# Ledger of designs, part 15: VH-VL binders against Counting factor-associated protein A (cfaA)

Target 1, 212 residues: Counting factor-associated protein A (cfaA), of Dictyostelium discoideum (Social amoeba) (q54z64)
Amino acid sequence: QFISIQKYDFSGNCKNSSDSASSFEASSESAAICMQNDLLSGIVTNEGVCLIFNEVPTTFIISTKGDYIVRSIYDINDNNCQGGIIENKAIEIDECFVECADDYHGSTYLFSTETSLNYPSNTFMEISYNGECDGQWKTSFNYLQYYIVNKCNVAHEIETHTFSVGCNSTSSWVSEYAGEVCTVEPTVTTSYPIVDNCGDLDNSNFIDYCNI
Key: E = the ipSAE of ESMFold2; O = the ipSAE of ESMFold2 at other seeds; V2 = 0.75 times the mean of E and O plus 0.25 times the DockQ between their complexes.

## First folded at step 4 (VH-VL; framework fv_libivirumab)

Design D3 (from B02t with heavy chain N57R K58T; at its last look DockQ between E and O 0.59; V2 from the best seeds 0.56)
Fold by ESMFold2, look of step 7:
Structure D3 (fold): chain C 212 residues (1-212), chain A 122 residues (1-122), chain B 112 residues (1-112)
Amino acid sequence: as target 1 above (212 residues)
Amino acid sequence: QVQLVESGGGVVRPGRSLRLSCAASGFTFSNYAINWVRQAPGKGLEWVAIIWYDGSRTYYRDSVKGRFTISRDDSKNTLYLQMNSLRTEDTAVYYCAKGGYSYGYKYYFDYWGLGTTVTVSS
Amino acid sequence: DIVMTQSPLSLSVTPGEPASISCRSSQSLLHRNGYTYLDWYLQKPGHSPQLLIYLGSYRASGVPDRFSGSGSGTEYTLKISRVEAEDVGVYYCMQALQTPLTFGQGTKLEIK
């Protein structure tokens, strides 16, 4: 059983209604929409694996009855999620939702469970796995992160800009754009070799893979 | 309250050794990476080394590799820097700092010690 | 190694006036996860450094709203909207994208 976390292009409105009675739930701009062609990136993880989610150490566990996912948040710099949990959040399975950064910016997510390992084509992937440093990750992986290539993403910061991810058999890259759309030439492109490396500071192996 | 207190600094001649200590309190020491950052007199900050929460990984700047050893004793909540074959260019205030960097983990130096002074001169 | 270059290296400011410090990196600090791995530290006279800004623009706990961080590509800026006497010290940018972690040279801010 795996936990799948899919991130979609933002579809909603993080601005609160003027009254609390029914305006928020009635607003179609606040309703999250997770359409397949809006998928930007995702994570596939085993339960209880320590990973960084939204820049904080996090674990995910499927509830006892299997009807929601518990996100446990740890203190910043808790490298192995061995400190006390500072917050638990319940996340409904198969329900598209928005997590807001401010009134006009957020991220749209879908959490699900899967019985087999699935991930899309046309992705750059970073995989964490245990055991020998031999690139045979599927039998012992901890989690993987994937990024849909050639999709426009909004950066996480107070002053917004955009970027896209690309890769081929030897390299990956991040292209940055001025403003809130990726329709002009990039201002900067940074390239990295595709690597197959043992773990560095976390006692885990990792491998990059361009799945195109 | 998080506290980091360095000790073990002093004046030594080139080629000698010193061991620095950093006593930690106010957090669960065994769960965090800790590092050393130094500052030469009148100069800027320079990262020196990091040790992972369980001691399994260490990283050093190139200029100290093979001479300095970072270690930790979680039973004493203490970080150490063993500095061998000291050179005049190692003269600095040495800070311990909570946090660091890893491939899948991004961390800030959210708390710093008071510093201990190392002077290497003939 | 990612080289960090600060400008100016020294800055004198009249209290109540704005200040701006720039930092250039030898490569982009934007990660494919959408976060920018740039931090700012302040070292007040006679004190150890303290964290001001992390991830390019997020204020650390207890840092006043007059401090803001921004940037894109290889160019990053720390702004102080109204300089106060307590803001005196040396400001450092640091990249947290990869080891070895590297700092800029520092910018000394003084009151005129």
Scores: ipSAE 0.565, ipTM 0.783, lowest interface PAE 1.8, mean pLDDT 82
Fold by ESMFold2-Fast, scan of step 4:
Structure D3 (fold): chain C 212 residues (1-212), chain A 122 residues (1-122), chain B 112 residues (1-112)
Amino acid sequence: as target 1 above (212 residues)
Amino acid sequence: QVQLVESGGGVVRPGRSLRLSCAASGFTFSNYAINWVRQAPGKGLEWVAIIWYDGSRTYYRDSVKGRFTISRDDSKNTLYLQMNSLRTEDTAVYYCAKGGYSYGYKYYFDYWGLGTTVTVSS
Amino acid sequence: DIVMTQSPLSLSVTPGEPASISCRSSQSLLHRNGYTYLDWYLQKPGHSPQLLIYLGSYRASGVPDRFSGSGSGTEYTLKISRVEAEDVGVYYCMQALQTPLTFGQGTKLEIK
């Protein structure tokens, strides 16, 4: 019914395993482990929803076929995923794998299917509706994204800094840190109000939920 | 080839109306958010408005809210900007730009039209 | 609204020399997904703007590798490693993190 995409921290090297190859692989891809303590963020979605895959900027649709989830990849500006398919990628259900954005940045992923809605605690969540926002998101959402609070993340496109996500009942924030650790004082913290009904900010089709 | 062709510009007096059109070809129009961006003579770029791919959401620059209306007709692959109560400050070249902010995080203008000139003078 | 400020407002370079353009935002453009929602555009004289860089550092299709984007927090930089005559024009940064989308004032690049 639901498809769950979980993104985990990955400490390793993404590298071109062949000088003439156009793709990169982690040095220990076959030993990838999706440990709950390394969970950074995730998506819970209905099948067929047009989503963004964050490791390589792109847009995709997910479908299920046997023991596989198939990702159909589109141009990132294709909001509807009805244009030309760039690539189809098959992913084994319940198998950890590494996706690399470049030689230094990658994440471990786990794709799974679920019959009931499950999401972790200590998360900031963005919940998307398909059409009208009625406030009853648990029965009418299109997809949801969650971010584990107080976890150190590496910014993908800019190698020199890290960030963490936080929230409370009235606001959420992103704190940025110089370098590769989140243990020093933040260089910038940006705060946003919690949007608990669609239309509170920019008449959007999503709401926020701080699940602490 | 992807093309965006603007039309409908002209010279009008303050308080009048114009409707701009942007005819799209070379891509599936209904899949993309489309923007209007303007540039006053000798000045920088100013974002004006966006309409999401399904027409469900529209957003505007504050100075044009209540005066301008962005719309789309996917059956004609055409974007519109209805401009009412025009002011001298609206004088600019108006560009149609494919892509940009939409549901979640889609956000850059990969193709632009050649622009259509709007002159509001007394 | 997010305010975008560019510096310098103009610069002149000899062909083959490097150029650097700065862009400052009134708040960070980093999203929770780890991407920086900053684009760079070039408008050549008499032409429409064209995309150079998106998501802070990704080069658009057909853009030569002498162009690069970088930065963090509220400070961003566009670099041209070796300026060529065809690079003359006005460069704009734009934030795409939230509406209204906002541009910097523009930086005019001229050849000496």
Scores: ipSAE 0.636, ipTM 0.804, lowest interface PAE 1.1, mean pLDDT 82
Fold by ESMFold2 at other seeds, look of step 7:
Structure D3 (fold): chain C 212 residues (1-212), chain A 122 residues (1-122), chain B 112 residues (1-112)
Amino acid sequence: as target 1 above (212 residues)
Amino acid sequence: QVQLVESGGGVVRPGRSLRLSCAASGFTFSNYAINWVRQAPGKGLEWVAIIWYDGSRTYYRDSVKGRFTISRDDSKNTLYLQMNSLRTEDTAVYYCAKGGYSYGYKYYFDYWGLGTTVTVSS
Amino acid sequence: DIVMTQSPLSLSVTPGEPASISCRSSQSLLHRNGYTYLDWYLQKPGHSPQLLIYLGSYRASGVPDRFSGSGSGTEYTLKISRVEAEDVGVYYCMQALQTPLTFGQGTKLEIK
């Protein structure tokens, strides 16, 4: 089985609720909604693979009964997830939820399990795989990360910014916009070549793929 | 506590070789990428090289590529920098710095050693 | 190579007053994962560098909240809300997006 992690456009409200006289708004936790048109990016991974999730080393395992996913979090910079687990979190399967970073920033996720490898079209993909560096990643992959092309994303926690991802057969790019929902003209576009990085001595290989 | 201790610095003439060592303790050395960063006298910081946690990848700044070799011995918790064909421009304090790896090569140098001084002069 | 340019190169600050250091990159440090890969380091006199801020705005362990990072696109700022005597040293920004990793020239902070 594979673990699928889908990230959706954040439309919820993470602000703390309060009955205090200083609050003028009705306080509630927003119910999470995972509409397919709001899909931004995702990960498909095998169980127990060390990968970076929310910038910390992480493994995911399906529970013994198959009814939830355990996320194990490792120390920042623990690249192979061998330095001991800092925290375990239980994640409901097929339940849309919001993970708040602060009152105004968060992400909306859906975790699921799959018996076959599935990923959307119109994506830029970054794939980790083992074995011979021959481009045959589907049978030996560790995990893949995908980004829906031409979708507007909100950047993480430095200032409110928006960005979009694009690619073609030779390059990928990130287009940044001046703090509103991805306008007509980006303020900066940064391009990267499509790469196929092989590991020495059968270490992990990495391949970019524009799935257009 | 995390500790990084550099050694092997000294005074050498141009064209000679030197091997730096960085002894690590207080963390599981084989889990982490380690870097060399240098600082010429009175100057700023300059990244030199990195080796991945599993030793599978090495990267160098252009000015040292082909002359310097970074390596690690996980059984001794030790990072090395073999420095060949030394030039006067290589004169600096050399630090080892514990850095992370992520897909796309994102790094944070959360712990640094005290440095060892290399002087290349005629 | 991503070029990092700091300004000012030197600051003199009265204790208790704010300080601001700017860093400009030759290209955006925003990754497609939505994070910005900019770090700040402090090198106190006679010491090795220490990490202050990573991912543009996250404080490293043990760093006081008077230090804050901000910025967007290619322009980034480190602010110290109230300078203390222990804050003296050279501040460096570094891009952590791609190799070769590159530092700004440094900003020397002194007490008036």
Scores: ipSAE 0.542, ipTM 0.781, lowest interface PAE 1.9, mean pLDDT 83
ESMFold2 (binder alone), look of step 7: mean pLDDT 93; pTM 0.954

Design D4 (from B02t with heavy chain N31R K58T)
Fold by ESMFold2-Fast, scan of step 4:
Structure D4 (fold): chain C 212 residues (1-212), chain A 122 residues (1-122), chain B 112 residues (1-112)
Amino acid sequence: as target 1 above (212 residues)
Amino acid sequence: QVQLVESGGGVVRPGRSLRLSCAASGFTFSRYAINWVRQAPGKGLEWVAIIWYDGSNTYYRDSVKGRFTISRDDSKNTLYLQMNSLRTEDTAVYYCAKGGYSYGYKYYFDYWGLGTTVTVSS
Amino acid sequence: DIVMTQSPLSLSVTPGEPASISCRSSQSLLHRNGYTYLDWYLQKPGHSPQLLIYLGSYRASGVPDRFSGSGSGTEYTLKISRVEAEDVGVYYCMQALQTPLTFGQGTKLEIK
């Protein structure tokens, strides 16, 4: 069983929840706020692994409890989850929610459970191993973190890695400028899947991004 | 290179059954909701049914509820529509339409098949 | 069920001129999450439908910027700033706020 955390773009203002305007929202039964086209990044993890979010600075361990995923939150300066638990937060499985880092920045998240490993194809990935980087990561990882790559010939700075995605009329590729493929302490491996086209885009978008 | 290919249409008499298939390729089939949408000759589009990525939820228009069953076989990348107790008003081209990824927005249809024709007549 | 009504039912436009298609819903399509659950599709003669606009105003991949969607509450508009020959076909709005999903009756766009 895996726990999947998906992070989506949030176009709203985190301070507006205190405004009277929130009283004018209409209700609906059919739609989720988490739209695939807004997907920015995600994590797939085993239970009990220490995770760090950078955009909403938080360190936590995730476990399941009934219909909920529980985040045990640690001090933001504790990056190994060995200090005291500050707070336990319950998140309903399969429910989109907004979490704000500050008054100006927020993201939408979706927490789910899966019996098999799944992740998007057009991604830059960081993979955490227990022990040595072994190349057979799908059976031996602790967690993986992926980032959607949907632009070509633009430098991306994700975590400690700087890379660009290039494309031409028939091929795409990833070029890394400052990153680590495998580290032994901490045990982190970075994988750069080559996309079939520029950022997994259709033919029109592929040409647009490659010509920009 | 996303493709949806419908099959199984034909001509049948009222009260009979047909099973439609939609063969998918070019995407991870098991992670997407898939829809059936139909169009009667010379008429507009009419939504029929949806199945969520994991098969946990299915929804139908009222006029087909209890007669039609949507299902999926992820090992074969194939969607099905079992149509029982067919009526003349079920005559239409049936399209398979790709919905949203996993728990995302499921109801915009970014890719459609070419359709398969079902004719229910005496 | 939410009823979707389009106007006009047919439209003839000289190439290069603008076109406007209206769609009315029997209730608001604004969800509490801030999105408007209205999509627009084009069906060219002899072809399957294709997505143009989703969630009120977002252009689908590959759709030219001469297409735009707007509107709020129960009134929505699809605009084509400069109609081209390839734009002929039937345009449909669809509400995705609640099941059953419902389409408008369609607007046929022809070149003069």
Scores: ipSAE 0.000, ipTM 0.441, lowest interface PAE 15.0, mean pLDDT 73

Design D9 (from B02t with heavy chain Y59R; at its last look DockQ between E and O 0.58; V2 from the best seeds 0.58)
Fold by ESMFold2 at other seeds, look of step 6:
Parts: structure tokens; sequence; C-alpha cells
Structure D9 (fold): chain C 212 residues (1-212), chain A 122 residues (1-122), chain B 112 residues (1-112)
């Protein structure tokens, strides 16, 4: 089975009675709570693949245990997940879980399992896959990461800095904005060519795909 | 305790070769990308090369491409820099630095060695 | 290549007073994952460099709270809230977004 991690925008309030940022868990119906907000990005992966989940600067492996998805956390620089596990964090499958940037900004994540490969349209996708470097990634991929195109995101560190992702058949870009929303002219746009890189034998291939 | 110990520096004439070594301990060497960073006398820091944890990908600054080769021997927990066709501008203290490449391009060097000095002069 | 430009190149500070060091990049260091790939290092006299700040604002292990990083887009700042004698040395910013990795020229901090 595949493990899906979806990042949603957050419109609630991270503040509690102690005025500290916190993570919380909701009941088994909490998937709908995540989906009240815009989907921003996601990862689809197999169990046991060593990942960095870019919304938290840490390295982890995701696995399942009964009705739970377990993140096994490693040192941030442990690119192979072969050092010691620092921490295991478990969440019920299909639970919403929030990470806060500050009292009024954060991200909501939904961890789920899938029996088939599923990813949205209107995305820029980064894919790691094994085998022949021929672009035929769907049956041999390690993971795919996608970013919803033309969706406003809050950058880490500040609440007034936002960005969006775009792409076409030859390039992708990140547009930055000074305000809390992406409705004004961007202050800077950085463009990148579409990647199609082969690994050496026994190593992953990487391909970008603008899935519009 | 993470330790990185460089060796193999010395004084050589232009056009000659040197091999630098960096002996690593206190961490699982095969899990990490390792870098060479240099500092010419009285100058700032200059990144030289990186090798991925599995040895599959190597990147170099343009001024050393084709002359320097980074490599690793995980059985000996040792990083190498083979430096050919040395030039006077390669004179520097060479540090090895522990730090990773990851998908999404994040690099930072959380541990550095003490450095080994390379002097290229006629 | 991404060019990193530091200012000032030299700074003298009275002990106990704040200090501020600026770094500018020739292109944005914001990745589409929402993180800004900018690091700060301190090289104390006679020592190897040490990591102070990574990803723009995260303090490395063992770094005192008086060090903080901020910034976005192409402009970044390292602040020291109360300078101590042990803070003397050369401070470097480095972009960590893409190879070749590149450093600023360095800012030498001295006590008045």
Amino acid sequence: as target 1 above (212 residues)
Amino acid sequence: QVQLVESGGGVVRPGRSLRLSCAASGFTFSNYAINWVRQAPGKGLEWVAIIWYDGSNKRYRDSVKGRFTISRDDSKNTLYLQMNSLRTEDTAVYYCAKGGYSYGYKYYFDYWGLGTTVTVSS
Amino acid sequence: DIVMTQSPLSLSVTPGEPASISCRSSQSLLHRNGYTYLDWYLQKPGHSPQLLIYLGSYRASGVPDRFSGSGSGTEYTLKISRVEAEDVGVYYCMQALQTPLTFGQGTKLEIK
C-alpha cells in the first residue's frame, strides 16, 4: 500500500490558554476538518522509504502499525535513515494534525493509506524512481512530491511573507509576495528548468512533471 | 562525539598532486554527505566539493572540476580529495565538513575538522 | 552561481550592546517547500568555523539564545542581542539552496 501525506492550509488559531504553539489530534472524523482548508502539497510514498518531510526539517521513515501511521524520526542529516531513531510519533490513520508557525499560522496534515496511486491534477511534481532512466516511473517510484499550482502558501518564519508555485512544460517557478495573500504583484519570481536526471546503477532517477 | 581529522597536506610545486584524507568517527559515516571547504590565507571560506552518502553523486566548484576528485571509503570511515594539477591559487587550509544534501536541497555543516594546510609554490 | 554579499565587512561593538550583520543573495533562497536555505557560521580566531543558524532562523545545538537570524527573499540578518567577548571572530553567511555552495565575504566582529 501507499502512504499519502497531504498538507492543507490552516485558517484556525494555534493559540491556547498558555499562549504556546501546539499540535493537536482530532477524532476519527477529523479528516473532514483538514479538508475544510485548501490542499497545498503532498507526498505519496511506499512504507520504509527514507524521507525528508520538508514542512518539518527532519528525516523520517513512515510505516503502519494497526490503525496507526508511525513516523520514525532520524537526525536531519541522516539521509539514509540508518542511524538511531530519535523518536517515534504515531497518529491514527485519517487523523488531522496541526503544526504551528505562530499563534495564527500553521499547516494541517492528513496521513492516510491508499490501495492505488493517487495524486491531484494542477500540480508540479517531483518524482524519485528506480530502474531504467526512461521516465516510466509509476510502477517503480520511491516517492512523489507534489505542489498545487497557483495556490497561496505562507513561508516559514514570518506571517506576512507568502509564495505560490507554477509550472509549464519546460519550467517551474516560485513567486514570492510581501503580503499575507498572493493577490499583489510578486516581489520576485525564481524559475527552474524541468529536471530529468539519471542516477548511477543502483541509484534513483529524478524527474519533474508539470501535471496540469 | 563527532570527530573529523584531516591529513595529507604539505608543500608542493605547481602541477604536482596531493591526496587529502579525512578520518571520521563518532557517527555512522555511510549515512552522511561529506564536503571539502577551503580557506586561503587571510581569506574567506570557499566550498570545494561534496560527495553523497552512497558515493553516487559528486559536485565540485568550477575552478577545480577536472583536477580534483572527491571519494569515500565507508569501510575505513574516510573521505578523500585527490588534487591533481595543483595551482598556486589552491593554497589553503582544507577542512572536511559533515553535512547533508537532501531532496529539496538543504546543506549545512554541523561539524568541521581542524583542517590540513596545502601550500603550492615554486 | 548565487552570489552572497555581506555588510558590514568589519564591525566594532561595545560589550553588552547589540550587533547586526546583513547578507544579501543574488537570487531568492526560498524553496518551494517554504524554507529559506541560508546558514550563518562563526569562525573564532584560530578555530574552525562553527554553525550558528540554519534555514534562516534555526539555532544550531549549543548556540546561545542571544543569536537570532531573520530575513526573506534576498535579504537576511544575523542579530546578537548582547555581544560578549567570546563572540569575536568572522561571521559568514552561506546559501544552502544549490551547488556550488557559496559564502559571503565575512564580517569581522571586534570588541571596542
Scores: ipSAE 0.524, ipTM 0.780, lowest interface PAE 1.8, mean pLDDT 81
Fold by ESMFold2, look of step 6:
Structure D9 (fold): chain C 212 residues (1-212), chain A 122 residues (1-122), chain B 112 residues (1-112)
Amino acid sequence: as target 1 above (212 residues)
Amino acid sequence: QVQLVESGGGVVRPGRSLRLSCAASGFTFSNYAINWVRQAPGKGLEWVAIIWYDGSNKRYRDSVKGRFTISRDDSKNTLYLQMNSLRTEDTAVYYCAKGGYSYGYKYYFDYWGLGTTVTVSS
Amino acid sequence: DIVMTQSPLSLSVTPGEPASISCRSSQSLLHRNGYTYLDWYLQKPGHSPQLLIYLGSYRASGVPDRFSGSGSGTEYTLKISRVEAEDVGVYYCMQALQTPLTFGQGTKLEIK
């Protein structure tokens, strides 16, 4: 009843690809590999929840027979997914695939379904829930976004640079690095308190959680 | 195709009130957050306020909190800014600007109105 | 509040030559989701502002590819690879990470 979306280190080549590679035709240079040690971040969501995925409003539903996930993409800035669907994509469950940004950059994903709420340890989490602003998010949970602590990520842009996420019981931070790998010394580190936010702009409650 | 037209500007004395309107067309107004942004004569841009697509949440710059109220009437496709206790520092061209999503940090204003001028002077 | 500081505040460029505008923030605009929340706007003489670049490097619809954005941490750059007469106006960076949304002071670009 939950959809799990896991993002991994990019492992492939998007050169000459028309779009994201799939495992059925992924025998080319862009074949995707989703190794657990390469996990960077993820989303766990209920079906039909309007959320932002890759900076566009998106819903996910499990197909009638449960054999694939439908990703519905909405107009940019459509804050409630009530406008027209621009595109639907069928996503194979438990198949590693790549979405390309350019010839040498992309994101590697694994979509799965789960009957219980699961998320990794050693993560910073942002959780959306409804109802009373009491921190009891599991009973009215919408979705959660998690980031593996101390993993090197590539930023989304034309020129490559990297970052990592950290947290403890009172704060979270983002450390940024020059170049294509996270070095010993970050160039900038930005810290945030861990807080419970009620009444965000889209009428959702949000809570931060450092799951170490 | 998208059009935003501000009105309601004028010349007023300090301490008085004005109500600005922004008439929207060419998009489904009720699906979008809308902002007020102002520009004092010869100066740069300054964000003033945002109202969420369903009217449930509003945010303001500190210098106008308690004096300005942003609102929307989706049946008229119109954004409002009620400006009370006006000060000379509020003198500016006021633009309405379409866009924004607070969570996920997608604040970019893809369309702007033509602006309406507010002058606060004694 | 996140303070945005632009440099230079005025720039005079010969047509066909490149131009570069810098913007510095008091806090990194890179979010943990991997996107950089920095926009660029152009206000042509007598006009309302128009969006050029969003999320640090993405061009808005209809913006020529001679405009590009880059940067990380607290330093960001708008580049025009070949300045044309229609590019005159005031360029603003804006941080889109949190309210209150804040703009740089503006950079006036003129043809030399």
Scores: ipSAE 0.626, ipTM 0.809, lowest interface PAE 1.4, mean pLDDT 83
Fold by ESMFold2-Fast, scan of step 4:
Structure D9 (fold): chain C 212 residues (1-212), chain A 122 residues (1-122), chain B 112 residues (1-112)
Amino acid sequence: as target 1 above (212 residues)
Amino acid sequence: QVQLVESGGGVVRPGRSLRLSCAASGFTFSNYAINWVRQAPGKGLEWVAIIWYDGSNKRYRDSVKGRFTISRDDSKNTLYLQMNSLRTEDTAVYYCAKGGYSYGYKYYFDYWGLGTTVTVSS
Amino acid sequence: DIVMTQSPLSLSVTPGEPASISCRSSQSLLHRNGYTYLDWYLQKPGHSPQLLIYLGSYRASGVPDRFSGSGSGTEYTLKISRVEAEDVGVYYCMQALQTPLTFGQGTKLEIK
């Protein structure tokens, strides 16, 4: 079984909120609320994997318990997730909720479970891999994170600016834009090679995949 | 409270070796990546090396590769830096610094030791 | 390697006046996860460095709100809204986007 975390665009509430998070409490109706907005990125993970979540700079382990998905949250520098648990956050499967990283930025999240590996097209993916790359990462990955290509995202900074992600078979890039919307011309674009080889010293824990 | 205490510095001739230690307390040592950062007299900060929480990944600045080895003993909550073939340009205060490394996700040095001084002089 | 360049190299301010320190990177430090991997450290005379700002704009625990970090692309700024005598020291920016981790050359802040 796989756990899926989907990040959807949502604006407005965090600018006036003093809370770091809020949720919608009617589970199946709440999922529909998320899905009316643009999907921006997501994570697909096996249960029990130590990973990081964009909206709050902490590390966590995600697991299932009955009808709930539970995030056990650790210090951001805890690479092993074996230290003290700072907080356990439980959310009902298929519930949509809002997480605010700060006063300027927030997103809606949908947590779900899947019996088969599923990820959207038109994405740049980072795949965390255990052991040797044998060409079958789909059966042995730890987690994968995907970003929808050419969707406008808000950067986590006190001054607002936005970015989009792109890729092709050889490169991925981040294009940055001044202000609150991704205008016609980016102010800067930074490119990175696609890393598709396990065993590269700097990238031994991840491979990249442009899924377009 | 979180504490990092470096030791093992001293004065040596070029070509000699030193082993630095960093004793950690106040946190679960085995869960964190730890760095060595150095500062030559009157100069700026310079990153030297990192070791991941499980010891599986080690990275070095180019000028020390092949000469320095970072290691850890989690049963003793201690980080080490074995420095071989020392050069005059290795003269610096050496700090250990608590912080993560994992493909860009777990950085920043929230705690630093007081430093230990290494002088390589003829 | 990512090169970090600070400006000015030294700055002298009257207590109570604002101060601004710039840091330029040879490439953008924004990761696709939306965070800017730029940290600021202060080294007071005779002391170890201490974290001031992490991930571009987040204040470390115990750091007064007169310190703020901002910036995008390749240009970053540390601002002190009203400089106090205790702020004397050398300020360093550091990129944490990729190894090797690299620091700027430092900016010395002095009181007039």
Scores: ipSAE 0.656, ipTM 0.822, lowest interface PAE 1.2, mean pLDDT 82
ESMFold2 (binder alone), look of step 6: mean pLDDT 93; pTM 0.953

Design E1 (from B02t with heavy chain K58T, light chain S28R)
Fold by ESMFold2-Fast, scan of step 4:
Structure E1 (fold): chain C 212 residues (1-212), chain A 122 residues (1-122), chain B 112 residues (1-112)
Amino acid sequence: as target 1 above (212 residues)
Amino acid sequence: QVQLVESGGGVVRPGRSLRLSCAASGFTFSNYAINWVRQAPGKGLEWVAIIWYDGSNTYYRDSVKGRFTISRDDSKNTLYLQMNSLRTEDTAVYYCAKGGYSYGYKYYFDYWGLGTTVTVSS
Amino acid sequence: DIVMTQSPLSLSVTPGEPASISCRSSQRLLHRNGYTYLDWYLQKPGHSPQLLIYLGSYRASGVPDRFSGSGSGTEYTLKISRVEAEDVGVYYCMQALQTPLTFGQGTKLEIK
């Protein structure tokens, strides 16, 4: 079974300042609405497997308990998730919620489960592997992350900076914009080749897929 | 408790070889990329080489490429650096540094060893 | 190769006062995954380097809140809100976006 985490655009007001340790932690500030037209990005992962993010120093298991998806966080040196749980984060299945990074920046999230692998069209995807890439990414991956192409995203690590992602069969790119909107010409556009095999690029444990 | 202990340093003439070792404990060694970083006396840090967690990929700075070989023996939880054709410019304290996440390579270094000193003098 | 340039090379601070160290990269360090591959390390006198900040702004385990990392594009800053005697040492930035991994030349922090 697959766990789907979808991130939607949020234009509301965040009332609580959050410790920005994780953008996937629940917030109880505002009523949330998850509309497909506002979908920005998402992650798909397998249920019950020990997950290791290459970009973030954490290991965790995502599991289902009743009406909840539970993320159990383990020490980074615990590669099989058999040690003590550091923290449990429970999110109600199929319930939209708002996560606030600070008083100004927030996102709307939806956690769901599916028996078949589903991801939206018009996306740029990065597929992560643990260990050897086996070539059949749909049946052999750690997690995949996708971005809806040409949608405006707020970069929480960069103040008042927005970005959009694009791709074609040979390249992906990120266009950055000054301020809160992606309607002016981009300040910077950075291009990357599409990665066919994991390990081909420096710092790569991923393959790319432009799903357009 | 994570520990990295380097050994094998010494004083050698230019053109000679040394083999450095880094003994690891306190974590699952086979799941992490490990790096060699050096520091010449009174100078800054300089990255030397990395070996991927499964040993399938290795990368080197240009000045040591073809002379140095990084390798690992996961059954002994030990990292090696075979240093051939040593030059006076290779004089430094050599640290092994652990990658900060499992099953990845080339990232931040969350733990460092105490270092072993290599002196190449004529 | 990506060149990392730090400024100042040395600074002296009275305990309790803030300190700021700058790092400039020869190209942008923002990856398409949204993370900035810039790390900060501290090497105390006679000690091995230790991780302070990773991915631009995340504090390593055990690092006090008085340390913070920020920046975008090619300009990055490490800030210490109030310097303590234990903060003496040489600070290095490092880019991890591509090989070879490269460090700045280091900034020595001294107490007045």
Scores: ipSAE 0.000, ipTM 0.547, lowest interface PAE 10.5, mean pLDDT 80

